# Ledger of designs, part 7: miniprotein binders against Mevalonate kinase

Target 1, 378 residues: Mevalonate kinase, of Arabidopsis thaliana (Mouse-ear cress) (p46086)
Amino acid sequence: MEVKARAPGKIILAGEHAVVHGSTAVAAAIDLYTYVTLRFPLPSAENNDRLTLQLKDISLEFSWSLARIKEAIPYDSSTLCRSTPASCSEETLKSIAVLVEEQNLPKEKMWLSSGISTFLWLYTRIIGFNPATVVINSELPYGSGLGSSAALCVALTAALLASSISEKTRGNGWSSLDETNLELLNKWAFEGEKIIHGKPSGIDNTVSAYGNMIKFCSGEITRLQSNMPLRMLITNTRVGRNTKALVSGVSQRAVRHPDAMKSVFNAVDSISKELAAIIQSKDETSVTEKEERIKELMEMNQGLLLSMGVSHSSIEAVILTTVKHKLVSKLTGAGGGGCVLTLLPTGTVVDKVVEELESSGFQCFTALIGGNGAQICY

## First folded at step 5 (miniprotein)

Design s59 (from X1 with Y96W)
Fold by ESMFold2-Fast, scan of step 5:
Structure s59 (fold): chain B 378 residues (1-378), chain A 117 residues (1-117)
Amino acid sequence: as target 1 above (378 residues)
Amino acid sequence: TPEEQIEEYKEEGEEAKEKGDIEEARYYFSFAIKVALINGDKESEAKAYNELGEVFRKLGRPYEAEFWLAKAYRIAFKIGDEKAIAEILQELGKAWEEMGKTEEAQEMFDEAEELAS
């Protein structure tokens, strides 16, 4: 038996930082995926007592005996329930960390340890202690703010849950899960995110699980239906950022300049709401006209992000390059580095822009936004 | 090894393409690119970009095709692989034609023919 799953990364289209201060933000799935393939041994296979994890895109493989896993992770048939997502206790997480350490992960690859821990927790709680080979491949760059950890948790959970579903249409293409299964999946993925990030917001895994777009404000998440294709150039500045310092800096500026910053946050709220309305609209406005309005709103949002103090010289370099080519760009996520989004209107060829950006040391991707969430294939 | 992994992805991608499984072909060529990029294999990276460009053209997405083919072209040009350049220009011509950019497409076809000679 083989099951495949995939889950998209995400970007924040508008509202980052201001959302901490009561403004609306909009996030969207991107068609860059993390893929998980789950293979169980054939019934005719010789004695197979191992769980194997293959990270093929980085040529790494890990393997554990099921007996060793049982020793480290508490198993009680009365507490194992896939319909009730479970948090990993500190005691269990420490035991899992020992399982990861025993694999002798290279020091340069220690950043993988939390992802492997998440894999072991989700696998054992959803499947139990059965032999399998799990293969993971990701199109998403790690640590760039494109939701790679959430995509991993969502894709893993989708494959694990799908393996327990009776398959009658196996061999067909990618299919979405129903609402009940997506809700369960999203809750399990959130438990995985807790292992990686401690206290996640739930935004990244929700966008990855459900796809399309979401609007969020004051702790409320609203799912949105995108009714137009949007193509983005995503430029990774390859500059690391301290998200906590950036968030703190905005808060300190709001204390020093409360009236000005309140106006900035209110302006962002209006931009986010208008962007969401344009993208959801099924009216007779042409795609080209909507793209021009979105372009202007993105430009305005970037100006307000500058007012909040969260841009960076690397981000400004990307923006200046794209402006030379009559394109509009804004940072996505925390700023201070990370990724920059550039709207690509219908009919735009980008080879000259990409050549200039890459010659400056930046990394470029292209993506459609607002597409599918978690999907499975048999 | 990385070389074996790239060859496996490339072979699977070509097989998927021949079967008409264009989304599967996208999967394999995307990961051939990633492994080549991580290991500094510029020749394999350029070839995989060219294959991904063809895949996006077959998906009816010529602007994404052009994006990947332009990356392939820049690498092939730097390493002086005239055969690869000719193949990439042929695919760029097809992408440009599907965009309705007939003059640009013809320039690509003409240059490809000149290099093949």
Scores: ipSAE 0.729, ipTM 0.889, lowest interface PAE 1.5, mean pLDDT 88

Design s6 (from X1 with E24Y)
Fold by ESMFold2-Fast, scan of step 5:
Structure s6 (fold): chain B 378 residues (1-378), chain A 117 residues (1-117)
Amino acid sequence: as target 1 above (378 residues)
Amino acid sequence: TPEEQIEEYKEEGEEAKEKGDIEYARYYFSFAIKVALINGDKESEAKAYNELGEVFRKLGRPYEAEFWLAKAYRIAFKIGDEKAIAEILQELGKAYEEMGKTEEAQEMFDEAEELAS
C-alpha cells in the first residue's frame, strides 16, 4: 500500500518584522512543494521490521529497527492517540536524539537532526511501530525562509494521517482534506515545528496546511481566500542571515526612534490590510488593475523595510536588476539575505531578468501564490 | 551512481508522461534536476529542464514552461549542444503558442529549423 502527500512552502507577502510590533502581516502558500511517499510492505514480502527514511533530494537514507525505536520511545502502539496531538517531552526528545546520532550524520548535515527527530516523533505517535519506507523530496531550498520546515511537517502529517484511514478512495491526482482533518493535521504539524524551532508562531504550518493566504496580527490568524491569480519570481540570494539579530536590530531602532518607527509600523499595517483586501476582492476590477495596485504596495513595503534596516546588498542587487526590467521586488521574511519576491504581471516572460539574476549567482524560481494547501493521493 | 540515478529518474518521468500522469512526470524530472545540480552534470541538467518545461506546458502553465525552457537553452548554448538547442527552441515555440505570442513562437521555430539544416 502506498500513500502520497504534498504540502506547499510559503512566503510573507507583506508585514514581516512590523508584525512583531503589532502590525498586520499577510502570508501565502506557494506552489513549490515538499512531497512525502509512505510505503508499507506487502505480505509475503520479507518484512524486515524496519522503518526507513529516504531524503532522496539530498541522497541520504536512514534506517532503524522497530525494536530499537520502541526501546527509545516506550509506549503501546495499540493505543493510538492520533485524534489528540501530543507534545514531545524533553525526556523523549533526548531519547529520539540518540536514535538520530546512531545514524552517524556528517557534521555538515547536522542541521537535519531536528527534522529527523520530528519525523520519528510524528511517525510513532500517528502510526505506531509498523514497518514502512518514507520517501521525501522537496522543491524548496532549505534554510531560505520559504517554509521548508513547516512544509515537511505538514506533508509528513498528511501522509501519516491519510494512511490511517480504514477505507481508501483510489483516484488519479491530488485531493484536499476536509476541514476536520486539516485542523487535526495542522495541530500535529505544529507539534513537529516545536521540535524544530522550540516556540514557532504557528503561521508557517497553518498556511502550508490550509493553503491560500492568511493574515495575522497580535496572535490572531485569519484565513483568506485568494480570488485572483498572482505569479511571483522568487530569487534566492543564497546569503545566510541571522534572524534573531535582524529582529533585535529592528527593536533597538524602535527604542532609539520610537515616533518614526511607530509611523513605519502603522504604514506597514495599512499596506498589509489593503493587499489582503485587493487579493480577496470578488468585484469586477480587472486582474491587470489589481496587479498595478499590488505592485505599488510591494514597492512601498520595500521602502519601509529599508527604513527598518533589514535589507542587504544582495537584496538590493536583485531589486536593481528587476527594476531595469520594469518589475517591482521586495524581500520576504527576515531579510539580511534570503529570498526576494518579484511580482510578474499577466503576460510577463522572465528569460532576460532570470538570465541576469543567475549570472550574478542567485537562484530563481517561479511560483503561483495562494494555491492549494496539504493534499493526498493514493 | 549519480549518472545512473539521473537516467533512472528521466526514464520514470518519460514513462509517467506517456501514461498521462503529468504531475508524476513533474515529480521525477524535479528529482533528475536536483541530482544533476548536486553533481555538476550540465548536460543532464539541461535535458531535465527541457522535460520539466514540456510538463508545465502540458499542465496548461506555459509561463512556468518558459522559465524552465529558458534555463535549458542557456545551458545547452554554453555547452554547444546544437541538437539540444533545436529541441529546446521547438518546445519554447510551443510554450509561446500557448501564451498566444504567435510572433515569438515563430521566431523560436525558425531558429530551430536553421540549426537543423
Scores: ipSAE 0.713, ipTM 0.884, lowest interface PAE 1.5, mean pLDDT 88

Design s60 (from X1 with M99Y)
Fold by ESMFold2-Fast, scan of step 5:
Structure s60 (fold): chain B 378 residues (1-378), chain A 117 residues (1-117)
Amino acid sequence: as target 1 above (378 residues)
Amino acid sequence: TPEEQIEEYKEEGEEAKEKGDIEEARYYFSFAIKVALINGDKESEAKAYNELGEVFRKLGRPYEAEFWLAKAYRIAFKIGDEKAIAEILQELGKAYEEYGKTEEAQEMFDEAEELAS
């Protein structure tokens, strides 16, 4: 028996950093996926007592006996319910951490510990203590701000929940879950994000679960219907970033220059609202004209991000390269490195610009923006 | 072995294409790419990118098709695989036709034919 699930990453189209200061931000799903394949042993394989996790995109495999997992994770059959998302306690998380440490993870891969802990928590709560092989393959670069942790949590939860669904969806290829199951999925994925990030906003997992776009401001998340898919070149600078330091730096600049920074944040709010309106609209404006307006708004947002102090020489190198090809680019997420978005208007040829970027050591992807959320396949 | 894993994923991807399960073909060719990259198998990497380019063209996404075909081309060119270059140019020509770039498509087809002959 096999179940497959996939969940998209995300990008921030506009409003990063300024959203911390009361501005609107817009995030959208990207069609770069984390895939999860869940395989249960055949009924004839009576001696299988193991849970195996394979991270194919990084050539790592982990395996635990079900007896060892049961010792480490508290089991109460009266409270174990897939319909009731459960938070992992500090005591349980410490026990799970020991299970991960016993797998002898290389020092260079220690950043995976929280993701593996999330896997063990979600698996045991939704499935229980049953043997399986779980295979994960991700198109998303880790730690680049493209929502890889949320995509993992969403895709994993989708596969786990889908294993309990009858043959009703069989033979339909990739299928979305209904609203009730998406809400349940999103709540479980949020519990997984808590293990990875402590206090997640819920933005990344919501975009990944539901797809399309969201608009968010002052703790309020509004789901949006995308009526204009956009094509982006996503360039990973491969430069690590300290998100806390970048966020702190913007706050310190706002303290030193309150009037100027308030104006910057207000300008970003207007840009985010206009971008959302353009993409959501079904008006008579041509696709080319909408693309030109979006191009200008992205360029303006990048200028304001420079005013906040969150760019980086690697980001500027990407932008300078794309400008030579008459393309517009902006950083996405925290900045200081990470990923850069470049709008690809209809009819754009990218092979030359990609060759230049990759020859400089950057990693390039293409993505369609505002597409599907979590999906399952049998 | 890595070579056997790549071949298995490529076979599964081709079977998915024959069945018309184009999204499933994407999944298998993505795995073939990962294994080829981990093992430094440039020939298999180029072939897998070429297959992924065809998959995106069949999904009605010629812009993404061009992206993956360009990656395939650069690798095939560096390793001097003229047969692979001809196949990639043929697929790139088809992708350009989907854009309505008739003259550029014909240039790709002509170059592919010259390499094949």
Scores: ipSAE 0.524, ipTM 0.781, lowest interface PAE 2.4, mean pLDDT 86

Design s61 (from X1 with M108W)
Fold by ESMFold2-Fast, scan of step 5:
Structure s61 (fold): chain B 378 residues (1-378), chain A 117 residues (1-117)
Amino acid sequence: as target 1 above (378 residues)
Amino acid sequence: TPEEQIEEYKEEGEEAKEKGDIEEARYYFSFAIKVALINGDKESEAKAYNELGEVFRKLGRPYEAEFWLAKAYRIAFKIGDEKAIAEILQELGKAYEEMGKTEEAQEWFDEAEELAS
């Protein structure tokens, strides 16, 4: 038996930083995926007492005997309930860390350890102690702020839950899950995110699970339906970010300049709400006209992010390059480096702008925004 | 090894493409690119970009096809692979036809024929 799942990454379209200060933010799924394939051994297969994890895109493989896993991870039949997502205790996480250490990860690849720990927790809680080969491949760059950890948790959970459902509908191609299964999946994915990030917001896994877009403000997440195609060029500056320092810097600026910064945050709130309304609209406005409005709002939002002090010379270099090609760009996420979004209006070819950006050492992707969430294939 | 993994992805992608499983072909060629990139294999990287460009064209997404084909072209040009350049230009022509840019498509086809000669 084989089950395949995929889950999208995400970007923040508007409202980053200002959302910490009570403004609305909008996040959207991108059609760059993490894929998970589960393969269970045939009943006739001999000596199938192992759990194997293959990270084929980076040519790594890990393998554990089921006896060793069972010894390390506490078993209580009440904790093996797929319908009730379970948090990994600190004690259990330490035991799992020993299982990961026993695989002898090289020092330069220690960044994989939390993802492998998440895999072991989710696999054992949803499937139990049964042999399988799990293959993971991701189109998302690690640590880029495009939601790669959430996409991993969502795709893994989708594959695990799909393999455990008795009533299966088999069709050609990728299929979305129903609302009840998406809710369960999202809660399990959040538990995986807790292993990787400690205190995740729930935003990344919700966007990855449900797809489309979400609007969030003051701890409340609202799901949105995207009713227009939207193409982005995503440029990874490859500059690392100190998110905590950037968030702190905005807060300090708000203390020094309270009236100005309150106006900045209010302006961002209006931009985020208007962007969401345009993308959700089913009126007779042409796609080209909507693209022009979105372009202007993105340009305004970038100016306000500059006012907050969260840009970077690398981000400004990307923006300057895209402006020469008559395109509009804004940072996404924490800023200080990371990724930059550039709106690609209908009919835009990108060869020349991408050539310039990549010649400067940046990494470019193209993506459709607001598409599908988690999907499965048999 | 990386070379073995690239070859595996390449073979699976070609097989998926021949069977009309275009989404499956996208999967394999995307990961052939990633392995080639990590290992500095420019020839395999260019070939995989060209294949991914064809895949996106067949998925009805000629603008995404152009993005990948342009990457293939830049690498093939730098390494001086005239055969690869001609094949990439043929795919660019097809992508531009699907964009409705018929005059530009013909320019790509003409350049490809000139190089193949």
Scores: ipSAE 0.743, ipTM 0.899, lowest interface PAE 1.4, mean pLDDT 88

Design s62 (from X1 with E104Y)
Fold by ESMFold2-Fast, scan of step 5:
Structure s62 (fold): chain B 378 residues (1-378), chain A 117 residues (1-117)
Amino acid sequence: as target 1 above (378 residues)
Amino acid sequence: TPEEQIEEYKEEGEEAKEKGDIEEARYYFSFAIKVALINGDKESEAKAYNELGEVFRKLGRPYEAEFWLAKAYRIAFKIGDEKAIAEILQELGKAYEEMGKTEYAQEMFDEAEELAS
């Protein structure tokens, strides 16, 4: 049997940084996917006692004997149960790290270690100790802030759970999971995110699992339904950033200028709520009119992010370029570099603006936002 | 090798296109591009962008097709691959036509014809 799964990345539309200070943030799925293909050997296969992981898009393959995996990943004191997501203990994670190290991963590829560890944990807890070949391919750039780790966890979990579900197979294309299966999937994906990030917020995996949009405020995540198409140009400045330093800098500014910064955070909260309302709206307002309103809110949000001190010369260079083409842009995520979002209104051709951005050394993607979450194909 | 992996993805993508499985073709060409990018293979990168552009056009997404085809065009132009440029311009023309941008489409078709002759 072969099962395929895919899960989208994500972007933050509004509310980054201010959400740490009690404002609302809005995140949305993007139609750039991580794919997982899971193949079990035929019953007639001779002497197949191996688990193989292929990262085909980067030409890497890892293989373990099931006997070695059983030695390194001990059974928890609790019974193995796929319907009950399980956290990986620090002791078990250290043993898994040894399994990864034994594969002689090149030093320049060490950034893959946590993803491979997540794979081994999720595979053994959901499937157990059975031979298989798992192929992973991702359209998402690593480390760009577009939710690649969450997409990996969600897609991997979707494939593993789908292989374990006794459902009638429907052919032709990608199918979404029902609410019960998505909830279970999201909880398992969150356990995978813990291995990669320690203390994940749950935002990235929730957006990737359920698709559409989410609204986040004061630790609470609310799912939202997108009712309009939105196109974004995503520009990766390729400038690294220290998220903790940026977050600390905003907090220090709030201490020095409490009244001004509280007003900034309140303005961001209003922008995030209005953006969510426009995108969810089913009223008679035309798509073009909604796009114009979203454009203004994005422009205002970028000004407020400047007030927080989280822009960067590379971000400003992207914005200056897009303004020449009468487009509006804002940073997404931590700022200080990273990615910039540019709204592409209906009818916008991107050739010239992309050419200018790429000539400056930036990397461009296009994406539809607010689309599907995790999907499976048999 | 990377060249063998790119060729494998391209062949699978072409087969998927011929069978009318356009979403499967998207999958294969997307990863042909990624392998080409990682290995600095500009020629294979341009060809794979052209294929992905055609796939998005067939999926009814001409704006996304234009994005990929424009990338293919810039690389092919820099390399001086006249045959690739002509093929890419024909696909760009079709994408612009599907967008309702008839003047853009005609310009692309005219440039493709000039290169073919």
Scores: ipSAE 0.717, ipTM 0.886, lowest interface PAE 1.6, mean pLDDT 88

Design s63 (from X1 with P62Y)
Fold by ESMFold2-Fast, scan of step 5:
Structure s63 (fold): chain B 378 residues (1-378), chain A 117 residues (1-117)
Amino acid sequence: as target 1 above (378 residues)
Amino acid sequence: TPEEQIEEYKEEGEEAKEKGDIEEARYYFSFAIKVALINGDKESEAKAYNELGEVFRKLGRYYEAEFWLAKAYRIAFKIGDEKAIAEILQELGKAYEEMGKTEEAQEMFDEAEELAS
């Protein structure tokens, strides 16, 4: 039996950094996916006692005997663990770390260890100790701030839970889960994110699970319905960044310049709320008119991010390139490098812009914003 | 080998396209792209982008098709692979035609024919 799942990455449309200081932020799913395929052996393949994880896109494979996994990870099948998401204890995490270490990861690829640990935890809690081959492939660049860890957790959880949903028809069409199953899925994905990030906000996994858009402020998440297509060019500067240092830097600037920074944060709050309202609107305003309003709000938001001190010369280089082609861009996420979003109005082709950006060493993607969340295919 | 792995994904993707399983084809070509990128195989990277562009065209997503086909073109041009360039220009022509960009489509078809002769 084979089950496939996919989950989208995400971007922050507006409100990054200012959200830490009480402003509203807006996040949206992007139609770049992490895919997970589960293959269970046929009943006649009785000699298979192994759990295999294949990261085929990077030519890595990991394999464990089920007996070894059972020794390291405690399991109580009587508790119906699938229906009740469970946190991984520090003691169990240390045991899982030993299982990962036994696979002899190259030093250059130690960044994968948290993802593999998350895989082992989620697999054993939802499926138990049954043999399978799990294949993971991602369209999302690693370490770029596009929600790749959350997409992994959501896609893994969707595949694992879907293996028990026998009412679905096998076919090439991707189908969404109902609200009850999405809620269960999102809670399990959040437990996976805890292994990777310690204290995740829940924003990334919620966007990836439910799709569309969310707005969030002071710990409150509101799901939004996108009522217009929104196409972006995403440029990865490939410049590494220290998110903690950037967040700390904004806080330090707010201490040094409290009145100015409070005004900046209030301006960002207004921009985020207006962007959400425009995208949700079903009135007779034309797509072109809405695109012009969004363009202006993105320009304003980027100026305010400059005021917070979180831009970077690489980000500014992307912006200058896109401005030559009369396009509008802003950083997404922590800044200091990372990814830049460029709004692509209806009818825009981007070959020349992309050629210029890639000649500067940047990596470009195109994506639709506010689409589907987690989906399964049998 | 990486070359053999890319060829297998390409064959799986082509079979999926022939069966009308366009989303499945996207899945396979995404693997081919990643393997080519990891191994610095520019020839296979260009071919995989060309296949992904055709997938998006068949899904009715013409702007995404143009994006991936343009990437394929730039790589093939730098490599000097005239056969690949001609194939990519044919696919770009189809994408532009389906977008209603008739003049741009004809320019692509004409250039492809010139390279083939």
Scores: ipSAE 0.560, ipTM 0.824, lowest interface PAE 2.6, mean pLDDT 87

Design s7 (from X1 with E24L)
Fold by ESMFold2-Fast, scan of step 5:
Structure s7 (fold): chain B 378 residues (1-378), chain A 117 residues (1-117)
Amino acid sequence: as target 1 above (378 residues)
Amino acid sequence: TPEEQIEEYKEEGEEAKEKGDIELARYYFSFAIKVALINGDKESEAKAYNELGEVFRKLGRPYEAEFWLAKAYRIAFKIGDEKAIAEILQELGKAYEEMGKTEEAQEMFDEAEELAS
């Protein structure tokens, strides 16, 4: 009858930009979630011919008749196979886009159209043409580089797949899916990401689905186990960025200064590998000592990102503020704006630094790094 | 109505806490926060952040509890909700106790008591 799912966002701990040039990068789940609630109508309900989507964090609601949806995504129910993830064709995607346009989506929120299209594709392929109300709420800021699209795809897929499990049992709180179901979920979420991004890397949805950390290099994704608590302050500068221009700028600098930039990329590779090893380690090193080593690696990585030309005045403002409080920060993702990570050592109280950052117009979050992936609750 | 919806999420969250489903309580309070934010209901927003702070404290995460409670405090202070301020200070005191910050905890408890009287 009702199933709830959640999926975490992600951050890049180290290796952004350099990974395009053959270096290793490390990404980790953050315990800021996108939640999806899937509710089927009771047998006594009279209006049982509609699919309703409620986006609670932006106060939007959409509703379609099942007949209209079937018209746009025509297939017989015998072709549905939940165990075989399916790509949305260009023709079908255009038909779905018409369904979204018919809902009179506000122009300032057109960036949601691909997410709604993903919802319609995943719902109809996994569930079919059954009435339901789907409620989405996200703790993640949109467009900030924290993996909100992947978290949406993963949480949606988790709810949809969980609703298909015959032997539903009520647990206390959130439970993880087994390895087989996570693999299936991740493949479906990747199909959703293709609708949103065209050619996604698979990094964001893999981190969101499996949790913990991943290491990636030269197109290869390796899942890692986080064996220490890590707490971060995440500061959203609210400054938009042109990722393509930033990536292009680094490549141009590498052409102009090939030896220097190769050294920069090699240094980042070493930092990423050492960072991953520290977090993954089960040795006798104290948490405090590991935190100090991570702080130095983050500081070094930020210096190398400056060498690549991807900082911004807004990022520098955040870093300068956190330095006054003896904290270390680095940009995460593309740079040029977006989010900044600040490591919070054990015992750090954040009230004063957060108050100062928010007074400057920035948005702050606190997050535990390397935690759970996709989870369900009945 | 928005007020009715916030009360519903608050009740569900409290029930989840009583049953030991602390992470499920977080889910409900996250919805209460969104409804309060959309409707400009600063009083309900501060209360929801206070509840989220208690949730993180009960999850054994007092430093993250402090983050949300400090946010609740700043809102309650701006709107002059003396009762909410006292309740938030009590929760901050508990978070500081769980951090082992005895002096800071006592300062919070003392301020809450002064406001109540």
Scores: ipSAE 0.612, ipTM 0.845, lowest interface PAE 2.3, mean pLDDT 88

Design s8 (from X1 with Y27W)
Fold by ESMFold2-Fast, scan of step 5:
Structure s8 (fold): chain B 378 residues (1-378), chain A 117 residues (1-117)
Amino acid sequence: as target 1 above (378 residues)
Amino acid sequence: TPEEQIEEYKEEGEEAKEKGDIEEARWYFSFAIKVALINGDKESEAKAYNELGEVFRKLGRPYEAEFWLAKAYRIAFKIGDEKAIAEILQELGKAYEEMGKTEEAQEMFDEAEELAS
């Protein structure tokens, strides 16, 4: 009757921007989650003909009659198949948008509309037209570049698919899905990401679904197993970024300075590959020695990102603050603002550096890197 | 209301802790923090950070516990809640003990005792 699911956000450890130019990048799951609770009503429940979505952490609730949903979203029993992920057509998406508009979402919260549309598409295609209450909560800040949209799609899909999974795995604890279910889940989550982002790369949802790490290069995603603990301080500068402008700026710099920028991209490729190798290594090298090598590679990657022109005064302020505490930091994702990662070696307490960063108006999180992907709980 | 939602999450988190469902308690206190932050409720934010710190300590993650407890401490200090400060320092002391930082743990316990008296 009740299913819970969670999915992690993600960070890019190395290779952002350079990956657009043929370099390798490495992304990892972070143990900050989006949670989805799916509850089916008892047969005696009042209003058991409704689908309700609750975003409790922002005090929003949406409710639709199943009859109204059926009017807007085409239902064809011959094509309704959980094992075959389906793309939402432009015509269907426009109809779903009307369902969202009818809920009278406040103008300042219109940024939620694509997520609600994704919810309606995934729910109706995986479950069909059955009454339920779906509760979504997230530890991830929205729009920070930590993969909150992908975590939503993955967590939602996990809950929806888990409602049809055998009770053999039921219990009062988180459990991972098997490989077959994770592959199906990831494909459905990718369809949800298309509604939010149009043409997603598949990177964010793959990291969120499978957990651990991935490396990606020239459109190819390779899953990696993290074999060492990594703890990061994540600092949100709260500075908005224009990803398209930043990506365009790097491309323009590569046109103006092709030889220098080719060398920069090649250096990033080497850093990304070495980072992945260190973290995957099962050899006798101590965690402390691996942490020192990772620190140096992160510092080098940040220098190369600065060479690409994607840093920002807010990012530099975070880096200057952390260097006073003998810590190494780099931007993650698009740069120009957004989040900064700081490696926390084993034994590091963070109260003083966090106090200084938050006094400057930044928001801090701590996260374990390379942990679990999508998980369910019955 | 935000106050009602925070109280609901707090009650669910405390119930989960009593049942030994420490992972479940983590979710509820994290959600309480988010609501408190959105609504500028510093008192509830500090209390929720303190609870989340205890949860991470019980999960065997004292360094994450210290992160959340330090946030709780800074807020409680700014709002002048001496009782909350003493409670947070007790939890910080326990986190430092689990890190093997005995001297730092004792400093936290001593400060907590001084504030309680």
Scores: ipSAE 0.647, ipTM 0.867, lowest interface PAE 1.9, mean pLDDT 88

